# VH-VL binders against q8eqq3: the designs that were tried, part 4

Target 1, 246 residues: q8eqq3
Amino acid sequence: MKIHIMIAEDERLAREELMYLLQQENDIILCPSAENGDQLLNLYQEYNPNVIFLDIHMPGINGIEVAKKIRNEFEDKDIIIIFTTAYESYGVQAFEIQATDYLLKPFSEERFKIAMNRIRKTLSTKKVRKPKVDKLVVNLDEKMMVIDPNQIGFAAREGRTVKIHFISNEVIETKMNLKELEEKLSGFPFYRPHRSYLVNMDCIKEITPWFNGAYNLVIKDLAESTIPVSRTAAKGLFDALQGVHH

## First folded at step 21 (VH-VL)

Design ZD
Fold by OpenDDE, look of step 21:
Structure ZD (fold): chain C 246 residues (1-246), chain A 121 residues (1-121), chain B 109 residues (1-109)
Amino acid sequence: as target 1 above (246 residues)
Amino acid sequence: EVQLVESGGGVVQPGRSLRLSCAASGFTFSSYGMHWVRQAPGKGLEWVAVISYDGSDKYYADSVKGRFTISRDNSKNTLYLQMDSLRAEDTAVYYCAKDRYKTTWYGMDVWGQGTLVTVSS
Amino acid sequence: SSELTQDPAVSVALGQTVRITCQGDSLRNYYASWYQQKPGQAPVLVIYGENKRPSGIPDRFSGSSSGNTASLTITGAQAEDEADYYCNSRDSSGFHLWVFGGGTKLTVL
């Protein structure tokens, strides 16, 4: 299968340079390019690329912000993001959004090839079940936090950010989306009762019926938080709680 | 309804010039790249030229480069093709086509009905 | 300059499936668009972005790609599908150039 790649770059020459480099690869197909963040978002929705080469410095919404939007709004796809920039100082920010790589302009062919290899490796590994991790590493603003998954009550999408709620009622904001978080927590009893929630099943205190086949979860946190269960997710939740694997 | 209407076609002698127009309606003309595509009688489609949404970028097929000029007037919702030094092989139905995107990528999603240009001595 | 090649003619029985293939170097890295042209009419976009259909195009039309090829598939061909079909893509020799295939005449039997 071909790797569908989209470029977001406001500088025509840089965009064309990147296109030229990409055109030398046999296993990629180029999606329409974007010249700004808004265009990228629109095109992303339409083409759903595997990879985005994203310039940090674009008119309007910058590349970092766009990347965050993509990560938060489009959780159904594991998009690979390669940041492109003329400035070295944005490496940390790229890391914060879990960018696969960081390319400086003007593009080095060698560096580009390295990036492509990373892309390919990433795509190949996504098919493999990640090993069970004992701890969860979460990217925060300028630091990484090591978290015990067992201390998490639930995670929730609030607006365009994901917040992790601990049983202690501590709340942290993460750069990860719920899908990413769920994947990282694959070895732990977490369930998606709702599109906007990820719940630790071990922290469920009570399940209460709601309207029209939906339910609410009461969490064993200090606040006794309530989490909605969609009608479609209800059966799966019960199965999961009972140890039924499908 | 999105519509493109070509005009300006006719019979001309070799070496002469002709200017085609394409009137656009039903969409924000200034937001899309535009193409010219031609089709010789009984032959296939041939891409001729493209112009960006704001007219800043123009590209041509080798067969017409240096002879044809694509332009647009966004205030008039009109696309133009100035054809100079016409040759017999330029005889074709000329279509204007709307690019699907602002950045002129894939898909000409709206076509005019075409205008016939005949170059003959 | 890059070229796109198509079979000049194919036939399909009514209700059957037919695949029209386009081949060229540009298709290695670029999507193909497909256009339907009936006699005396302007071309109509039927497939773009590998397998995207514009509004109004029946779902029996689909697109695919492999290697340096792109294909238009009509699943359950109808009499009205008889037409010339052209593939189109960017030219591999220039980012801003486009190229059409030679066209395929589809006959529905």
Scores: ipSAE 0.859, ipTM 0.921, lowest interface PAE 0.4, mean pLDDT 90
Fold by ESMFold2, fold request of step 22:
Structure ZD (fold): chain C 246 residues (1-246), chain A 121 residues (1-121), chain B 109 residues (1-109)
Amino acid sequence: as target 1 above (246 residues)
Amino acid sequence: EVQLVESGGGVVQPGRSLRLSCAASGFTFSSYGMHWVRQAPGKGLEWVAVISYDGSDKYYADSVKGRFTISRDNSKNTLYLQMDSLRAEDTAVYYCAKDRYKTTWYGMDVWGQGTLVTVSS
Amino acid sequence: SSELTQDPAVSVALGQTVRITCQGDSLRNYYASWYQQKPGQAPVLVIYGENKRPSGIPDRFSGSSSGNTASLTITGAQAEDEADYYCNSRDSSGFHLWVFGGGTKLTVL
C-alpha cells in the first residue's frame, strides 16, 4: 500500500528539495502541498494524508500550533507528523505535540532515510496493541489502585517510602522503590534525573540551569515542584529528549 | 457563472508572433494558478505552460520553452500567452484552464472553449 | 520514461463496466487526473486526486491506482459516456511539469 504524504512549507526551494527526496521512494504518493497553516488544515481534511512534513516556521499560524490543532481539536492521534526546522534546539518541548521525528534543513539524504524508516515502522505497528503496560497497578494498604502512567508527573523517594505525584496534584505512597517503578513503567518515557527521582519526560515544562552543570526541572501543573538533574544525568536527559522523536 | 474565454487566434506565417488572451469571470482569478493546453487537429492534448496565482512562478513544456511566455494581469482578470518564433507544429486549438490550487498545480477544473492558431505559409 | 501510455481504443456494452488504464513512471508518486472530451468540445475534468469526483460528475465514474498504473472505471456505462478520455499527471523528470496520456476512445455498443 502507498503512504500518502503532504508537505507544508512556504519556501519554494525547501519544498522542491523535499519533493525530490520523497519521489525517490517507491511506496509513497504526494498530496498537494500547503504553503501556510490554514491551507494545510483545508488540504489535510480533503486528502487525509498518512504523514505531514510540517515546517515549524510558516507565515500565519506556525507549525507547532497547527500540530496542536490536529492532535487536540481534530483528535487525530494516528497521523504522523515530521517537523522540519532550520534550528537545532534543546529548549523545544516536543513531547507536548507528539511529533514522530524532526528533520533539519537543509535536508540530508541520510537523515531523510532515517525519518522514512521511522515512518514505516510507526505505520506497521499501529495495527498491533502496544506491548508496553497500559496501566500500572499499585497495592495500597486496603485497596489496589489502577493508574494511567500518563497521569504521573514524577515519583520521589521521601525517607523510606516512594511517593507518586500525579499531574492532578494528588499524591500516593507506594511500597515499590524507584527501581521497581522504573521497571514497571518500561515502555513509557520515564527518566531518572537524580537518584531520588523518576520523572515523566512528557510532563516536563521547563529546564533551568543550576550550579556546577546541573539543572532543575519543572513539571506541568506542578509548578511548585522543582526536580534536580545531576550533572552526570544531564547529558542522558537531553539525549533521551531527542530519542523520543520518530 | 465561472467562465474562461480565449481570443487572439488566427492564421499566421512561420517565424511570426501572436498573443493569446484568456478573459476570466465568475471566480476570484487572483487566487488560482492557470494553464495553457493545446490540441493539434485530430490529435491529443498537450500541456503547454502554467503560471502561479500572483505570476511569480512560470513553467513551460520543453516544446515551447524559450519561445512562449505565459503571463497574467490580475487587475484585468486576464491570462496571456505570447507566442514567438511560431512553427507549423504549433498549429492547434489553445485552451486556457483554471487550476484547483494556487501554486501546487493538481487538476484543471474549468476550461475555456479554445481559440484556433494556424501556422502556415 | 516520463510518458503516460494509454490504449488508443476500448469498447463496452451498454450497462457494463469498463476500465481505462494509464501507465507511466510518475504514477508511482503522483496522483492522476482524468478528462473526458466529446467531439468539438473542451475537456471536462471527471476524476482528480486519483479517486475524487468534481461536483456534477456521476458516481458511476471512479478512479484508482496501483504501482505505475492509474485506472478510470465506468460502472454501468451509458451512451453519453462515449468520448475520448485523457489521463494527466506530473512529469517525473522535472518539477512543475505536466503530461497527458495519448487518449483512449471509448465506444459504447
Scores: ipSAE 0.255, ipTM 0.663, lowest interface PAE 5.0, mean pLDDT 83
Fold by OpenDDE, fold request of step 22:
Structure ZD (fold): chain C 246 residues (1-246), chain A 121 residues (1-121), chain B 109 residues (1-109)
Amino acid sequence: as target 1 above (246 residues)
Amino acid sequence: EVQLVESGGGVVQPGRSLRLSCAASGFTFSSYGMHWVRQAPGKGLEWVAVISYDGSDKYYADSVKGRFTISRDNSKNTLYLQMDSLRAEDTAVYYCAKDRYKTTWYGMDVWGQGTLVTVSS
Amino acid sequence: SSELTQDPAVSVALGQTVRITCQGDSLRNYYASWYQQKPGQAPVLVIYGENKRPSGIPDRFSGSSSGNTASLTITGAQAEDEADYYCNSRDSSGFHLWVFGGGTKLTVL
């Protein structure tokens, strides 16, 4: 299957450069491009691309805001966002919206290739082995479910609700907040890498550096989900993974 | 309803010039790129030229490059094609077409009915 | 310049399904648009963005793509579908350029 890619870029030269680079890839197809955030949102709804190369600095709604809208308002957690910018200072914002990568202008072919590889990796699915341990009862809306904590890859706050993501890619919505969930899972190897996430440490496949001392976790779920690790949570995570007691 | 009406076609001798017009209505003309496409009698469609919504960018097929000039007057909602150094092979029905998307080019959406240009000695 | 190729003629029985295919390097990275043209009429867009239909286009028209090809499929061909069909895309040699296929004459039997 081809990767459907959309570009949002107000600078013609930068847009064309991206088009040129992307055109060299055999497994992508280009959606119509946008020159501003509003256009992007409209085109996004029409085409539902897999990937957006998104300039942060566009007229009107900036790229970060657009990304937030896509993530939150449209509830698209699967969209891959690659930020493009001339500035390096937006790493934290990129982290907050779980951007897959960050490309500086002018675009380096090497960096572009790296980004493409990350895109492909993110889109790839792998089978995960499931460990067996004690089960947990979780309140889900109007019912209680018995859940094997080992089947949970991570939990995420999405909007005003918390969704439990299983390794099987099943997702359940709960009325519990992440703190409550964490408490209930106190007997299991879960960690809060970010204010909006609770991750099963046994399901961590990879840890990759991100901006400003932050990291991303790759989960051993079928989707190989990426979970952000805040700078403040990073040390604690490493300690926890290594069995260091503080 | 989007409407495009071409005019200016006729019979001309080789080497002469002709200017086509396309009157647009039913949409915000100044927001869309516009295309010219031609079709020789009994032949297929051939893309000729495109102009950006504000007229700042223009691109041409190799077959007409250097001879044809695409332009627009957004105040008049009119697209133009200046055809110079006409050749017999330029004989065709010329269509103007609206691009589907605002400000960015993607493809021809709505077409006019065309105007016939005949280049003959 | 890039080239798009399509069969010059195809036929389909009334009510049957026909697929018109377009091939070219541009189609590796760009969507095809499909235009229907009846004799003495201007072309009409029937498919864009791989499988999107403009308003007013019947749902029997659909689009697909694979590799360096794009296809227009008419599921349940009607008599009025008899026409010339042209594929179109950006030109891979210059993405500011567009290229049409040679056209396919569809006969409904």
Scores: ipSAE 0.880, ipTM 0.937, lowest interface PAE 0.4, mean pLDDT 90

Design ZD
Fold by OpenDDE, fold request of step 22:
Structure ZD (fold): chain C 246 residues (1-246), chain A 121 residues (1-121), chain B 109 residues (1-109)
Amino acid sequence: as target 1 above (246 residues)
Amino acid sequence: EVQLVESGGGVVQPGRSLRLSCAASGFTFSSYGMHWVRQAPGKGLEWVAVISYDGSDKYYADSVKGRFTISRDNSKNTLYLQMDSLRAEDTAVYYCAKDRYKTTWYGMDVWGQGTLVTVSS
Amino acid sequence: SSELTQDPAVSVALGQTVRITCQGDSLRNYYASWYQQKPGQAPVLVIYGENKRPSGIPDRFSGSSSGNTASLTITGAQAEDEADYYCNSRDSSGFHLWVFGGGTKLTVL
C-alpha cells in the first residue's frame, strides 16, 4: 500500500523541493499541498494522509499548533508528522507532539532519506501492536524528565497547565493536555473521572458518594488527595475497576 | 454556483493572434488557480496552461509554449489566453477550468462550456 | 511530457460493472482525476483524489489505484453513463504540468 503524504509549506521553493524529493520515492502518493494551517486542516479532513510534512513557520496558526489540533481535535493518533523548518530550536517542541522526525531547510537528501526510512519503519510497526510505552517523557522547561507512570497518582488541569501529581506528593507541570497525557499513558490503568482529571486507578484508596450521583476518589498519596468523579464518568470507572471490557 | 463562461473564439488565419476570455463567478476567483484545456474536433482533451491564484506563476504545455500567454485580472474575475502565431493544429474548443483547491494546484474542478477557435487559411 | 494511456473503447451491459484503467508514470506518485464527457458537453469531474466523488456524482462511480495505474469503476452501469472518460494527473516530467489520457469511449449495451 502506498503512503499518502501531505505537505504543508508556505514557501513555494521549499514545497517544490520537497515534492521533488518525494516524487523520487516509489511507494508514496502526494496529496494536495497546503500553504497555511487552516488549509492543512481542511485538506486533512478530506484526505486523511498517513504523513504530513509540516512547516513550523506558516502564516496564521503555526505548524506546532496545527499538529496539536490534528492530534487532539481529529483524534488522529497515528498520523506521522515530519516537521520542516529553517531553525534548529524547535526540536523540543517537535518531541512534545511526537513528531517522527525533523528536517532542516534547505533539505538534505541524506536527511530526507533517513526521514523516509523512519516513516516506513513507523508504518510497518503500527500495523503491529503499538509498543507499550514503558516510561513517560515529559518536557520540563529545558529538561526532559523520564517518569514512571506507576509513580503518578493523578494529573489535574489547573488553569492553562496540567500538573502531574506523584504518589510522593511531588508535583510537576507539563505543557501537555490531559488527553495527550492519557494517550501517552495508554497501557497503564489510568482513567478520566472528570474533564479536569486523569487518575491512576491503582492509586485509588476509596470511593465515596457525592451529590447527584457523583463520587469522590481518595488517592493513596501522602496528602490523600480527593478527586471528583462526574456522574457521567462514574459507571465507566466502576466497570474499569472491575475489569469489565467495553 | 460556480460559473465559467468562455468567449473570444472565432475563425482566424494561420499566423494571426486571438485572445480568449473566461468570466468567472460564484467563487472567490482570486483564491484559485485557473487552467486552460482544449479539445480538437473529434479528439481528446489536452491541457494547455495553468496560472496561479495571484498570477505570479504560469506553466504551459510544450505544444503552446512560447506562443500562448495565460493571464488573469482578479479585479474583473477574468482569465485570459493570448494566442499568438496560431496554427491549424490549434483548432479546438477551448475550456477554462477552476482548480479544485485554493492557492495550491491539484487539478481541474469545474469547467466552462468552451469557446471554439478555428484556424484556417 | 509524461503520458497517460487508456483503452480507446470499452463496453458494458446495462446494470453490469465496468472498469476503465489509466496507466502512466505520473500515477506512481499522483492521484488520478476522472472526467466524464458527453457529446457536445463540457467535461465533468466524476472522481478525484483516488476515490473521492464530487457532489452530485452517483455512488456507482468509484476510483482505485495500483502501482502506476488508476482505475474508474462503474458498478451497475446506467444508460446515461455512456460517454467519454478521461483520466488526468500531474505530469511526472514537471509536477506543475498536467496530462490527460487519450480517453475511453464507454458504450452501454
Scores: ipSAE 0.883, ipTM 0.939, lowest interface PAE 0.4, mean pLDDT 90
Fold by ESMFold2, look of step 21:
Structure ZD (fold): chain C 246 residues (1-246), chain A 121 residues (1-121), chain B 109 residues (1-109)
Amino acid sequence: as target 1 above (246 residues)
Amino acid sequence: EVQLVESGGGVVQPGRSLRLSCAASGFTFSSYGMHWVRQAPGKGLEWVAVISYDGSDKYYADSVKGRFTISRDNSKNTLYLQMDSLRAEDTAVYYCAKDRYKTTWYGMDVWGQGTLVTVSS
Amino acid sequence: SSELTQDPAVSVALGQTVRITCQGDSLRNYYASWYQQKPGQAPVLVIYGENKRPSGIPDRFSGSSSGNTASLTITGAQAEDEADYYCNSRDSSGFHLWVFGGGTKLTVL
């Protein structure tokens, strides 16, 4: 899907330079551009862009004040704002407004590519997190069971079958393998710490080191259940817990 | 009532000049970009030229660059197309159109009914 | 400069769905707009941006884009939809130049 990008820049040549850089990207589409803050606010509301490249020094209401209106008065925390400026000293103000990046004019291709990479990373993480209220349906022989995924502590291959362990200490047996279960639980924060386990990351209470870069997990309310984390899965687990990876 | 009315079309010989006018009413003319678009008999639409809301930026299709001049008089709510060195290929209905935006030019939301220009001996 | 390519003609049965496509390099990064032109009339804007309808355009008209292709979809074609349809976008070689597709004649059967 394409990233919808809006430019707010009053100087024609600077605007055209940004347009030139942006049109080299295959995954973006350009919204109509704004030349002042009032025009930007109108176009922003009409087009709902994912990203605004926002010149700090526009006629009328300046870019800093426009960004404050978007963040505070419109309460849009999802929009990505990249300030453009001729002045290096605006970095502190960009942090106060929760800007994703800033670009110094004249624009360098290298800095632009870095900003685009940050945009893509930010958009990937934003898409993943909304509340999930869907249920998991599991076939059990001649009946179907409706399960709240948030009540699952972990699933494990135990002998020849897969068992789902609820945080209530209840256990059910399923005909699904761990791969199928993981696929049906996409969109919930489940992780494979070991080839024989699937764990609910929201239920992890403790992580303790083990030999050779491996770890053990303890699940909330299931303190007697110790779940291994293989060496190869450890980095991915820590990245996922810190919001770096899903 | 938003309206655009073209005038100034007619029959002219090749190499001669003609000036088209487009009278605007029912909206703030000075707030919008304006276009000329033409359509040869039995053919499709061809974009000709655009002018920014204040007249400071003008752009032309390659087929007319150097021969046609777009202009506007915001005090009279009128758009113009000066057409010099006319060729038989310039024979078309000429439409004026209001852009939806000042300078971005993403859509022509109001059109006139057009004026016919015929270039032939 | 850049060309926008449309099929010259398409047909649709009354009440059925039709897609009219427009292909061009500039559509990779720029929105298309769509114009309807009935015989003897001036064009009318029906879609701008990706899928925005001007006031008065029924919601059976919708737009989409993917790669270098834009599409106009009419989901319940009516007799009055019979017309020529033109896509329009920037000519990317000049930034400030515009180009129309060759037009698609829609026949409602």
Scores: ipSAE 0.476, ipTM 0.789, lowest interface PAE 2.7, mean pLDDT 84
Fold by ESMFold2, fold request of step 22:
Structure ZD (fold): chain C 246 residues (1-246), chain A 121 residues (1-121), chain B 109 residues (1-109)
Amino acid sequence: as target 1 above (246 residues)
Amino acid sequence: EVQLVESGGGVVQPGRSLRLSCAASGFTFSSYGMHWVRQAPGKGLEWVAVISYDGSDKYYADSVKGRFTISRDNSKNTLYLQMDSLRAEDTAVYYCAKDRYKTTWYGMDVWGQGTLVTVSS
Amino acid sequence: SSELTQDPAVSVALGQTVRITCQGDSLRNYYASWYQQKPGQAPVLVIYGENKRPSGIPDRFSGSSSGNTASLTITGAQAEDEADYYCNSRDSSGFHLWVFGGGTKLTVL
């Protein structure tokens, strides 16, 4: 329930300013701080923080190079990195290494709060994308089939039955209706674009306009499958694709 | 292997001074922060002071600030506590302790056996 | 300044599980550490960084925290675990100040 945060900053006053801002937050806990790149790598391995506030200009290894080492050599894609710098010129490099944000020194409370909001958003999004149960189990006759939801392209009601269409072009029939299937897949990015369809949003390749404010979807690797989006579902679809939620 | 040995305790009257020493061995003394912690007879632990690995930063509990001075000599592997204007409430066993870390200290992982300071009128 | 509050005493039957708690505002943002002290001995660090055990500390000792409360749990308590236990953390009003809790006397029955 707490966000574990580590500071890597060699200038004591800057480090203490950031510690002051962080202790105003009720949902974070501070790890020991690092004053250089080697110390950071040692403490990172010991404490496994959720977030590093990382000064680009520490003695020894450049902070950007340290971030690349954590991402690539230690293969930690989940760590959230917030760069700190006195110079605005590093914004492009922060993007290239998938940094969540960067802060100019001296730190402003406004920019710090924005960074904290992004941190919390990122952590909440990861919970949604990786549910407790990673597989879907469906009953077929007397056997159960274990399905990886990421392999589903879409499901459709075809007559009185629901067909699950895999990105491999395999199709299975299920006795579940689309509402039940949607509920079981609630931890994955599925959307109802139409009363007869449930689509994996990660598999959408193209969206094309159709009559009267409706749209059609093309699914990756299922090029001959066109999925309708009703007028009433169109806003929700675009909101979900852009990450905007009510 | 890793060892801390305090010395310099004794009986003194209020208002007098005393200097405690802590000799360190078995580890790289200059790589770690150091603490003083005291325990009055029959009472709990009270943190007193900390000093950074190089001696550049020193911090004190309010109860001793202005009266006690922590210092270190890294060439002699020795930690000190200069205790001035002693009061009866300073009566305690004084421990030196090694922190796990150089800075931003998070755990006193090696302790001496302590030295008793008694302040009585 | 901030205070860390511990119950003064707790009992546990031999082989049973006990939890010792520590409460304080600073525990919201700072790790607790836990120290064991037996009569006539110096304190020994048993938990740091919320839930980490130093080398040589038995795995029956564990730590946790929630909100402004830290807990030390001993599973399968042994007679040798009878001791005073102190929590320690930073004072949130000062970045480099520390405070100890008042201590909890654990009796193993």
Scores: ipSAE 0.515, ipTM 0.800, lowest interface PAE 2.4, mean pLDDT 84

